VHH binders against Uncharacterized AAA family ATPase y4kL. Designs and how they scored, part 2

Target 1, 330 residues: Uncharacterized AAA family ATPase y4kL, of Sinorhizobium fredii (p55530)
Amino acid sequence: MARGELMKKLLASYGRDEDFRAVAEQIIDEEEKKNNRVLARTLRKTLEAGPQRTQSAPKALAPLIPFPEAAADFVERIEPEHNRNDIVLSAANVRVLLGLVKEFRRADEIRQHGLKVRSKMLFCGPPGCGKTLCAEIFAAELGLPLFRVKLDRLISSYLGETATNIRKTFEFARKQPCVLFFDEFDALARTRDDSGEHNELRRVVNSLLLFIDNMQPKGFLIAATNLDRSLDAAIWRRFDEVLWFDRPEAAMIGRFLKLKFKNVPVAFDPARNSAALEGYSFAEIERVCTQAIKAMIIERRKQVQERDFNRALQDEARRRAGQARLAPMI

## First folded at step 14 (VHH; from w6 with D62K D99E)

Design x6
Fold by ESMFold2, fold request of step 18:
Structure x6 (fold): chain B 330 residues (1-330), chain A 121 residues (1-121)
Amino acid sequence: as target 1 above (330 residues)
Amino acid sequence: EVQLVESGGGLVQPGGSLRLSCAASGFTFSSYAMYWVRQAPGKGLEWVSEISGSGGSTKYPKSVKGRFTISRDNAKNTLYLQMNSLRPEDTAVYYCAKESGSYWGYYFDSRGQGTLVTVSS
């Protein structure tokens, strides 16, 4: 075909990827026949380097598959509000997460060698230690949408309906690159051991685990649980990687305190208190910081004073002592 | 309704062994994962071991892995903790705990009165 006609065909193939690829190949072949080998090779490299085929380079997100109405009942999209500068992670977790990012970006090359790409992660640790925030930031760093599973919408009194809801959710996730996120997975994981009147929940858990086992996501599946060591070994086997979100040590606390007071005037070095905060979760430490800042604002001071921080710490210690009293009743 | 009664605590020398028992009643014992947790003087609760309802899965923190063994006898409704190579830092009140049956969230919903273990020369 004349070059003008090929260009018309290329434009007419907009939105039909197979047609576009076919016309593009024809254009490349015509340039090769004309002995424009350098141009033909450049065009072929450009065609093969499209956003979907160059997984090793950061690219703008491909257009999202429209959020189907059927899947809207079972997942919600979480808009990113944070980036990697907003979180403090252990060196071990950073190493694992960076490795997963690198693996994802070179997934096609790894699969060409017959190797599996890790895609299923379990986040374990006490509440308030950054699991949900990490999932948000991880998805944002990959440029992938984050979809939180609406657990209450999956579960139905009718087991067949529940299995259908789970299938729809996984098919939605399988069709697009995304991060599928199950928060509070421990409620589901714990019910595997329940017998008797909770058989419906048990069957939901078993169905969900079957779908997790058979899923090969184009991005990631992340489950977050507050159970650190209590999951059945069969459940652990279904995940490619487990990340531990323990309470921070002094070095991490110091970095966290510097982050929380970065744009707030302070009359003291907050990192000096890092050792006193060992044993606290990041959420508890953040509350200490927030209460100290509020005290400055309420009293109309120019700087957060060390006494504001110390009072907030004493209040947090009192709250922890109160929670310890409740443990026998829980 | 739910009742958990720990026993078997006492004074032992460092490097010694002790076996704790927990008699369970008021619930279908085999249906629930069970835990041992401990509370050292002036500290909060620390989980020590976990066993699934069937007994097919056990878990331990690094601090006790290889030294402590959890087991259960579902016919006798009894949970056990074998503690070997005891150290002074193992001194605590030990509780057995029943997992929550709650669909949402993670927490224990029952524990016993505890049994004191003291490891001292």
Scores: ipSAE 0.000, ipTM 0.092, lowest interface PAE 22.7, mean pLDDT 74
Fold by ESMFold2, fold request of step 18:
Structure x6 (fold): chain B 330 residues (1-330), chain A 121 residues (1-121)
Amino acid sequence: as target 1 above (330 residues)
Amino acid sequence: EVQLVESGGGLVQPGGSLRLSCAASGFTFSSYAMYWVRQAPGKGLEWVSEISGSGGSTKYPKSVKGRFTISRDNAKNTLYLQMNSLRPEDTAVYYCAKESGSYWGYYFDSRGQGTLVTVSS
């Protein structure tokens, strides 16, 4: 391939990270063939100095052997299935996340000035409001692998071995740029406060919090919790940023509805229902949307009709009323 | 219980050839896909070959395709890696690895201690 053709491919790949890296590797290989080994080495070092994308993972295939033997039982790699166009975030959260992305991309410069790079985030808010999806998309934007820690397996394991496996898990995360994700972190907070017959679990939880406090990730540590009003202040102090994932207001609901129906023919304006959906989580609203779409398919219609949406909303309201009957009374 | 013992590593000149062996015991060898992986000094683990339980299907990454050949002898419970046209970049500790047999098996659940291959003049 002509040198000019490679330069055309490089320019055409702007903004497409997988294509850009592939073309860059071709350029480096071509310079090596010309015996420009110093130049090829310099170009490769420059290419590798940037943040690695998910699609630029180490040549050892992550699904084949991505973990230390002991840590593999307690973490899983999450492959991104979503992009930034699949989520609706508050303006406040967007500003924080963009700032963290910019900070990460210039981390070496920031450290040269003697400053710390923010790396530990706490996602707070009710279930179904996008915490896990946000962690996935954030990792994908940075080109970092996302590893979910299986907290329930850590807590339920034999406690002596559990403490060892927590250490091994943090050692794994410390050795590579990644996003380490702790879902359901509120289970830890509740166990810490329990003074009953779970003293060994409480010691493990306290040790886990100390590991989090002392960790210096090469990427990010994200903990997600449903407890946003009663968190122990000691837990909050472990994190550089706290992001709130509240139930959406009408404007956010409208954007979310447009997102969920963007590729589906509809006979009505879904955004008209934004006010009726206040108080619902994004997960609940998504169920309304999918149920309405399924009704179109089942009834063999060409468009989602407003009655299908209203019926799905009625069904969701009944599910919420039923769940309220099951919840502990206060 | 599962044991994998690699052998056949050593010092070889660039352009030379070397055959690695892996003796397997403690499981039904013919029922599992087997792998060779390597770890160069200061690098992470790199997959270098895969062979099906029967030996009928083999896979290689671009970095070794055409130079390395994986094979197995199910009668001897032995996995092999024939490495030809060796280059200094192939210097690494080579491990054989057994495919996970669990329902959730997504990763390797065992590997041997490895054998060092050094390609240098």
Scores: ipSAE 0.000, ipTM 0.090, lowest interface PAE 21.3, mean pLDDT 74
Fold by ESMFold2, look of step 16:
Structure x6 (fold): chain B 330 residues (1-330), chain A 121 residues (1-121)
Amino acid sequence: as target 1 above (330 residues)
Amino acid sequence: EVQLVESGGGLVQPGGSLRLSCAASGFTFSSYAMYWVRQAPGKGLEWVSEISGSGGSTKYPKSVKGRFTISRDNAKNTLYLQMNSLRPEDTAVYYCAKESGSYWGYYFDSRGQGTLVTVSS
């Protein structure tokens, strides 16, 4: 059955634009040979009107605009090492991110209608749940350079210098299409016992919020925070989107486990452990997977055994219990 | 009129201690956070410490944490800075400053005339 085989080929060609187009043209040609002119015309019109896509790969963009020396002390360019196949995201977050990508790619048309393009995002959630990785992959999918702001370099004990450093950073971001990324936006303030640094970081955060209100990026601004409490309404309203990066539920854990063992031989189904891993962050689950794989390699075995995974899980549970012992008494 | 008068500066050997005082008048002292800032020769103003209006919260940069202690006596309208384990790089004119409400103009025109601390052999 030729149609069935062509349909399988079409689906198998996802992400390979040359293959997709070749199969699509073969389908159209077969319908023309069958004298199905209405269908063939419809398919050809659809193919010609559809977007043109090539294989997407993470790439560092060559700068057409020189990296300004004035901002070099405050930002770090991040080269992408990952792509969309390396992350597990909630369906809600995927929908928002894809919408932002589509909106960005049609930004000129949207602006011609007098509408604003969304450009400011807040990533919220506990540590180790994929916020930084998501920012990297988002920038790579857009083909934009990713600049991580060095918060420790923005902080200064000299009066007025913090505001100047923030201004220089935002001027850098306004002059070029880029993703400007603020990691751990207020985590330092929440975890510091050093009162001097807590006060200075809080001033940085307040100043950054003011600049965020007044800027229009040519790409995106992403602030990431590890707050696990409700975000102040005044803060979230400064952003066009707020994305939640919660600890994964069982379905997402199952997909993550399959991803982590994709190219590794296993003697068990890792997804059967999804329920036991509820309450863990993606970073903690990744450590369990990595340690299990290392155990196979160290012992020179052909497959990861379930006992390796269970041992790694026990070790991770012990590490979490140890952290609870170190928590402050209240 | 807000008045802040610093005193207690002087020459001290490295490793020594010094206590600065700031007499405040012309405002409700206990209602405002107070600060010590310093200006080393040829440099701009550097924040050194902060204390809340009640005195219940204190903050320090890493350069002085563990060596300097800010305190206040709201009954006497006086701010203090105890400086221990002094180093030559602590040499500066020290000013007390009142919270004014704007991060961008926070310390100007709300400081005293300063007191010189010199740490040298």
Scores: ipSAE 0.000, ipTM 0.191, lowest interface PAE 19.6, mean pLDDT 75
Fold by OpenDDE, look of step 14:
Structure x6 (fold): chain B 330 residues (1-330), chain A 121 residues (1-121)
Amino acid sequence: as target 1 above (330 residues)
Amino acid sequence: EVQLVESGGGLVQPGGSLRLSCAASGFTFSSYAMYWVRQAPGKGLEWVSEISGSGGSTKYPKSVKGRFTISRDNAKNTLYLQMNSLRPEDTAVYYCAKESGSYWGYYFDSRGQGTLVTVSS
């Protein structure tokens, strides 16, 4: 490719770090082929020395449609703080998510063939296993704004208001391409199954499910639940895709540990402790890492020591043991 | 035609008691759960009490639990609400309502014209 074309591509890739890097590498390769070895080396060095530009989350292309005042009370816009490099996912989840992204990008073509596009996802798994983070990153990857539904605000003590609030929320979501996120969806599901709850709450849940069923979002609807197979069949069938967020295996833990200590000087290999953290959630493991790092800071040391990590782990284990004593509020 | 006629409302002092009645007609009374709901000035419709068709199960919101008692006489097709320890915040129009068989945002198929309860010193 002519130098000019590559330059054009480079400039066009501004803000897309991966694409930028790819084009930069092509330029370097071309210079090498031209026997401009000094230039190629300098460019490579510059590319490597360049601030790891945190992949600026693709600027949400979606014009900030002003929150209709009516829905503002029931949804919260979540600004992306993380990117794909900040999450550890199973191979299965990665595959599914990538597939969903591809499908979304070609949604019109798919629809032209008379096929339905997947737009409703259920995230299932224990707390602290990255469901919310995944939703954030997924929305960012799509360039869509993420709106978290405030369930506590949605539910009203006044008859009919909850239904109205639900309607307003869904109407809001239909107006623009977005990711609508229901966190702790299991709270609603539990209400449905609990015979001790007022009939009103059951009806609210049913109403919500009806809206979910009838909604065709321009983006995605994501519900996150801590419940597993115990979910009502009526809930499951309303979702186009299900992602499982299980507690991480040793291999995933290792990756996570590396990620958490990536920018922190350590005097040990964090991944060595992966086996000891089996059974822990990512959130719990993060606490361990954070406490270890804090120890370094507190003691004004230059590196995190293995002893710091081990102590943090012991503390977390103690915490976990204490929680286990607390009867799970079924 | 379903008819619900509330009675027993009035002015009462704080801490006082009042008993509301609802005469039901036009449907098999014992086959349906019945509700008391209220609407305070400037506020939405609030659920106050629920009773099963048989009368064997009752439910109350936290706001009235321990103070209000719902009951029914299926032989007389009458619903009752005993209200004790009344508070100014209990001031509202109280309605008798029949459970709805539909999920479309309406909790009740029918309600009466209501009876005004005013709690004031």
Scores: ipSAE 0.071, ipTM 0.560, lowest interface PAE 2.2, mean pLDDT 85

Design x6
Fold by OpenDDE, look of step 16:
Structure x6 (fold): chain B 330 residues (1-330), chain A 121 residues (1-121)
Amino acid sequence: as target 1 above (330 residues)
Amino acid sequence: EVQLVESGGGLVQPGGSLRLSCAASGFTFSSYAMYWVRQAPGKGLEWVSEISGSGGSTKYPKSVKGRFTISRDNAKNTLYLQMNSLRPEDTAVYYCAKESGSYWGYYFDSRGQGTLVTVSS
């Protein structure tokens, strides 16, 4: 398409963020094809740096109903700090998540056909593999408020009012389109299996599971767990979709490293170290990157050196080894 | 075996102060977050404070925020709870609790026998 036609399309897409981005990407691609690499890079940077017009969240489906006072004690609103560019996901997870977004946007049509919409998701994987971050970004992508359930508060109320508190929490979530997020859901799952736990806690967990089963959210319910195959089958059946957050492969690590050093001057290619970081979580890798950057700052250097990265990696490896030593003592 | 032994409980008047201690053994104390929880008569278990393994992070529920302070001495394997401006509703058995490793998040897997705190005029 002639440059002029793309410009017309770009201007015509003003106010339509998705269309605008699509046209912008086409312009960038055309410039790349013309070997205008500098311009293409600048345009990409500009597109990325431009005020992420929060895609006018589809008209916030409903004005955020003020936190009913009753649920305020049990849920916390999480403001989005990250976007889709801040996370590295497997191809499988991306596909599933995009499918969920599409389904959500066409939910009324799907329901008219007598079909249920997927609304309950289980995030499974080791700690530090991006489950919480994914929930945040997913909520933001949908334009839905994210509410984290304060499980500790629910537990503290279990002896007398736990059932009521759980009900209040779920009633809150039903009143408005939102993402209700249960972090560290494995704590609850283990309680079912542990004969040493108080009977009251088991009852609470069962009650919670019942509410999850009977809930039809206007948005999504997401539970994150560090447990994998050890989860009770009864828990799995209550979720419409399961996402696995495994430790990143070399390719994913490379992408993540590029992301973390995107705005940092480096004297080496971070992606070359991807193989050395296999087996590490994203959180662990992030620590390595952060420490390397800190070394640059501390020594008042202009660029992160490979030695900084290697030293940071050694330190992280040491840390990990220490944790492994403690594991048998548990 | 994980052992947690609470001490420092007693009778105190409203507005008074009390300091609880918990002696920990049987695990690497500094590697685990620690909690204080309480159980009032006829009520369920209530979380009252949390402290990270290093002691760098602390959390409180609204009910005790500004009045209670959790601290730890990792060299002595001891957890503390400074309770100020005590109220009758603070009357409970107070338990020291150990976090249940990386899988349990805010939950604990071990707790002591507890120490009774009674706030009464």
Scores: ipSAE 0.036, ipTM 0.289, lowest interface PAE 3.8, mean pLDDT 84
Fold by ESMFold2, fold request of step 18:
Structure x6 (fold): chain B 330 residues (1-330), chain A 121 residues (1-121)
Amino acid sequence: as target 1 above (330 residues)
Amino acid sequence: EVQLVESGGGLVQPGGSLRLSCAASGFTFSSYAMYWVRQAPGKGLEWVSEISGSGGSTKYPKSVKGRFTISRDNAKNTLYLQMNSLRPEDTAVYYCAKESGSYWGYYFDSRGQGTLVTVSS
C-alpha cells in the first residue's frame, strides 16, 4: 500500500484506538521493508510511549472466548483445481459472470464516476448443479483466493462464539481481495422461518445479514443455496446478482457428456444419451460417466462400451427410485 | 446502570448442595444470555454455565455437566445456579455475568461482585 493511502487510513481511524494502532504497525512494517531502520524504530518508540485506550483492561471470561481461534474451524481456503474448461454453464450465467469479471478489472475507474461495482452474488439451484464448482472457477479466473464458510457449523456453536466468528470472518475478508463463499446458505433461510420466538438466534442471523449488507468486499461475496421458493425477498435484496443453476437440458447434457469422455476412449457417442438424462443433476450424470469408465478399467477393456454406460444409467435410475421411496420414510 | 448481585454462597461439605442466586437490574434481563463464572483462589476465571435469554438453551463444561443446573426467572429478573454433588475443587468465588451487546467485543461488560462457595471436609 502506498504511503499516501496509509496516511489516509491512519487519519480515518481517528477515535478508534485499535484501528489506529493496527495502521501504525503497518506503517512501521512497511518502513522496515524499505530498510528505513532509524525511522521505523523511532515510530515504534513513539507508538509505545503513548498508549491510548478507552477501557483500562479486558476482563477474562473463559470459556466464553473460543479455545482456539474459531475462524479457522469454520473457514477454509479452497485451492484451485479447475478452470473454465471444466464446467458447463448456461449462456445467461456465462454472460453475467463475464460482466462481473470485467467490472472487477475496471472497478477503480467505475468508482471514479460515482458508480457502484457489483460484488455480492447469490447462487440458487438444486444440489449437484455446479454452484461450488462455479465459485471455484470464478475465483481462479479472477486470480483471487477462495475462502469457504460453513454456515451450518458456524450457527450451531455457542451464541457469543458464533457472533465473534462471524465478525472475524468478515474482518479477514475485508483486509484482502478474495472470494468469500457461504456454502449451504439454506441454513439461514430455514433459521429465519424456524426462529419466530428465538430472539438470540434471530439476532445472530440478522447480524450476519447486516454484516453482508455493510461489507464492501475487495473481491466478491458469494452465497449458495438449494432453496428457491422459501427464500424471502429480504435475503435476495442483500445481493447484487442472482444466478440460477438448474438441472441441465439436453443440449447442456450433451456438452457435459463430451467433456467427461474427451480423454477416454469410447466405442459409442455418449451424447446420444442426452434425452435419457433429462431431469438428472450434473452430479448424477457425472456418476453415470464415472461408473462407466470404472467398468472399462475393471474389465480391462480398451474402450468404454455402450453396455457399460447403460448399466451405470440403470444403477442411477435405481438410486433415484430408492430416493423416492426413502422420502416417505421421513 | 447494570447491577448484578450474587448471593447464596457459603460453607458446605463435600457431596452437598447449594443454590446461588443473581439479582439483575438496569437492563432488559430477558434480552440477554447470562453466565455463571467462577474463580478459585489463585486461579483464573472458569466458565461454569450459560443460559439463553428465554431460558430455552443451557450449556455446561465437562467439569460440572450433570451436577450443576443454570436457570432463570425472567419475571423476577433473577438467575440461578443449582450446584449438586459438590467437590473441594468447586471452591471458588462465583460470579454471574451478562452477555455483551457489542458486535465487536470479546468480553462481557458487566459481572457481579461474586459469592464465595467453600467446599471443605
Scores: ipSAE 0.000, ipTM 0.091, lowest interface PAE 24.1, mean pLDDT 74
Fold by OpenDDE, fold request of step 18:
Structure x6 (fold): chain B 330 residues (1-330), chain A 121 residues (1-121)
Amino acid sequence: as target 1 above (330 residues)
Amino acid sequence: EVQLVESGGGLVQPGGSLRLSCAASGFTFSSYAMYWVRQAPGKGLEWVSEISGSGGSTKYPKSVKGRFTISRDNAKNTLYLQMNSLRPEDTAVYYCAKESGSYWGYYFDSRGQGTLVTVSS
């Protein structure tokens, strides 16, 4: 796009922070492509140094309705600690999430046309691939409070209590715009197939599914599962969108490594090791990075050395091998 | 109208045995799974045993497995719970409960008035 057109777009986006940023990023990218690296860097810095709108804690649109005392045992509010720059997502996930944000912002208009807004998401992927982090960041981007539901605590040994707890949870979520996050949703799904488990658990699961189906949240419902194959087709149909959090590919690993070492002096290019980390989760890779950084600190060095990274990787590989030995016992 | 009437409760010493009965009426007894549940003082309702409509399948929680046996006589519309090796922690009101016919309904659509079982030295 001609420099003039981008400038027009930039000016036209004045007052629309997201659009402004998007156009600014495009300008920066174009400058980078033109090998104006100094300008691109300066522009990026300027964009970043722009009044950090103290992300005024997205003014909780509405006063947070206090958790019913009874829900306090199994619902936890998660305060945002991360932002969109702290996560590496697939292009597909980014697209879907951005779309969801747009729909949310124009939800009233969409509803006026008699259409439903997507509000139920299923996050699928192995542990440590950023499902929880994504939910946190997503909620933060929307300015919505994030509530994590502890399913293990929600499920009571006493008959009837679980159903009540489920109802309370969903009633709470209906009262205010929020992101309701169900972690380890697969734990519930497993109970459906196990003929040996009490019918109670099956009913609990069914009840939960019914609530999910009938719920029209003012915000979002997110369920996270580690096991894709264990979910019944019936469960999948209850969600408006499914996001896959697969183990990162080399390209994503490279980005992640750059992110993790962004503020750390390194004597090597971490991205060169991206291929060696294929098959690892983001959490595992993060552990490698952290251990490498710790080595630098412990030895009072000024920079992380490649040997630190390699050693950390070896240690992680060892750990992984050990876990694999234990997996059949679970 | 579904009616469930429990009987057989009483005072028993630790290690003792007791047999509970539940007379069912008002529904096709053999078509429904039946349950024994119990409620101890100050505690919630606890599942104790399950038996399929045909009586071919039974389930128990770990707390009573090996000690309690659920059975049914479909010809007599009667549910039984044989309780052996009773413990003080088994002290509760025991209820006979009928499985809900609704997939989305509560666990039990009907239960009796219960029978008190007290295990004490």
Scores: ipSAE 0.086, ipTM 0.488, lowest interface PAE 2.3, mean pLDDT 85
Fold by OpenDDE, fold request of step 18:
Structure x6 (fold): chain B 330 residues (1-330), chain A 121 residues (1-121)
Amino acid sequence: as target 1 above (330 residues)
Amino acid sequence: EVQLVESGGGLVQPGGSLRLSCAASGFTFSSYAMYWVRQAPGKGLEWVSEISGSGGSTKYPKSVKGRFTISRDNAKNTLYLQMNSLRPEDTAVYYCAKESGSYWGYYFDSRGQGTLVTVSS
């Protein structure tokens, strides 16, 4: 085939991975036949270096049912940007999550035996400890779209709208396999206990909880909370699994530091500073790492120095101390 | 048939006061929590105040707390809303509403025709 025809086929195969690969291989073969060995090798390397489409062709996720226009204001689709290699989890969480994935993959078989599939998860832990990231990666591993519910927008100041919004959200989630993620779920729980709030809000919260109880998602429902003590024991019972996202221990910190500096030249072992970062969240630690890397860039150095890291840590410590001063005022 | 009739609305200057009344009939008044709600032009229905059936408990949103006072006279089947320190943003049609007897239903199963409150200089 003429080179131009193969190129046309290659471009036409964009989005069709199998077809694309087939055409690419044909191009490589043609170049080999032409004794363009260097080009053929380069093309092959490029094709292999491309994201190994794990052959599990994501089953053509049925065309995503568009969000009703009304739900677009409080439901957001999150595109996957991270994978399992981008997160540090406890051994316990890894075990639970892997179990959930296996169960999901065999859900039909499990249901045939008259058993329920675990589909509701509660993520508990301080801010910045990877709850949202975990939800994203989990959805990606399942090949399911992730939808984040903005609770602040869902809860309207206008009477009647909140109930409608809740209903719409759950109706949407029932229509397709997806991961529905409720962030800051503790905000709802606080409303329930606040004697100063209108009874309507309490009813709304109860309604939401009822929907959670009655929902049989084709995918997963995940609620994330920063304050475990604020949640009524009754809320906990509504979830099939509870995952704890604690502040990382020294070992986890070490892994995280290695991850963050994986593609960055460093003149020191970041993991040696793991003990100094105990008590910090992953988000805070990430900020330290980022600041250290920025210092390298600003000074046009080839490697991040330990002094960069230490300075960044000092800055973060100062920031943390400032926040602690403000906390009693809230 | 449940009937709720609001009265007492009118034009008032900023900083002024009004007292709204709601005459209730067609149900056991003391057995239900009552509410004042309002709807400003182009806006949705907003909760303004709540009072328990006995009158022993009252609640207010932050927007009116300290300025508005809900009360009731169960002997007269009448609900009241004392509005002080009125602001232009308080301009709305005010409704008295009866608590729904259904746990899963709408918050209110009945409301009056409303009374217009206009706060303007």
Scores: ipSAE 0.077, ipTM 0.457, lowest interface PAE 2.4, mean pLDDT 85

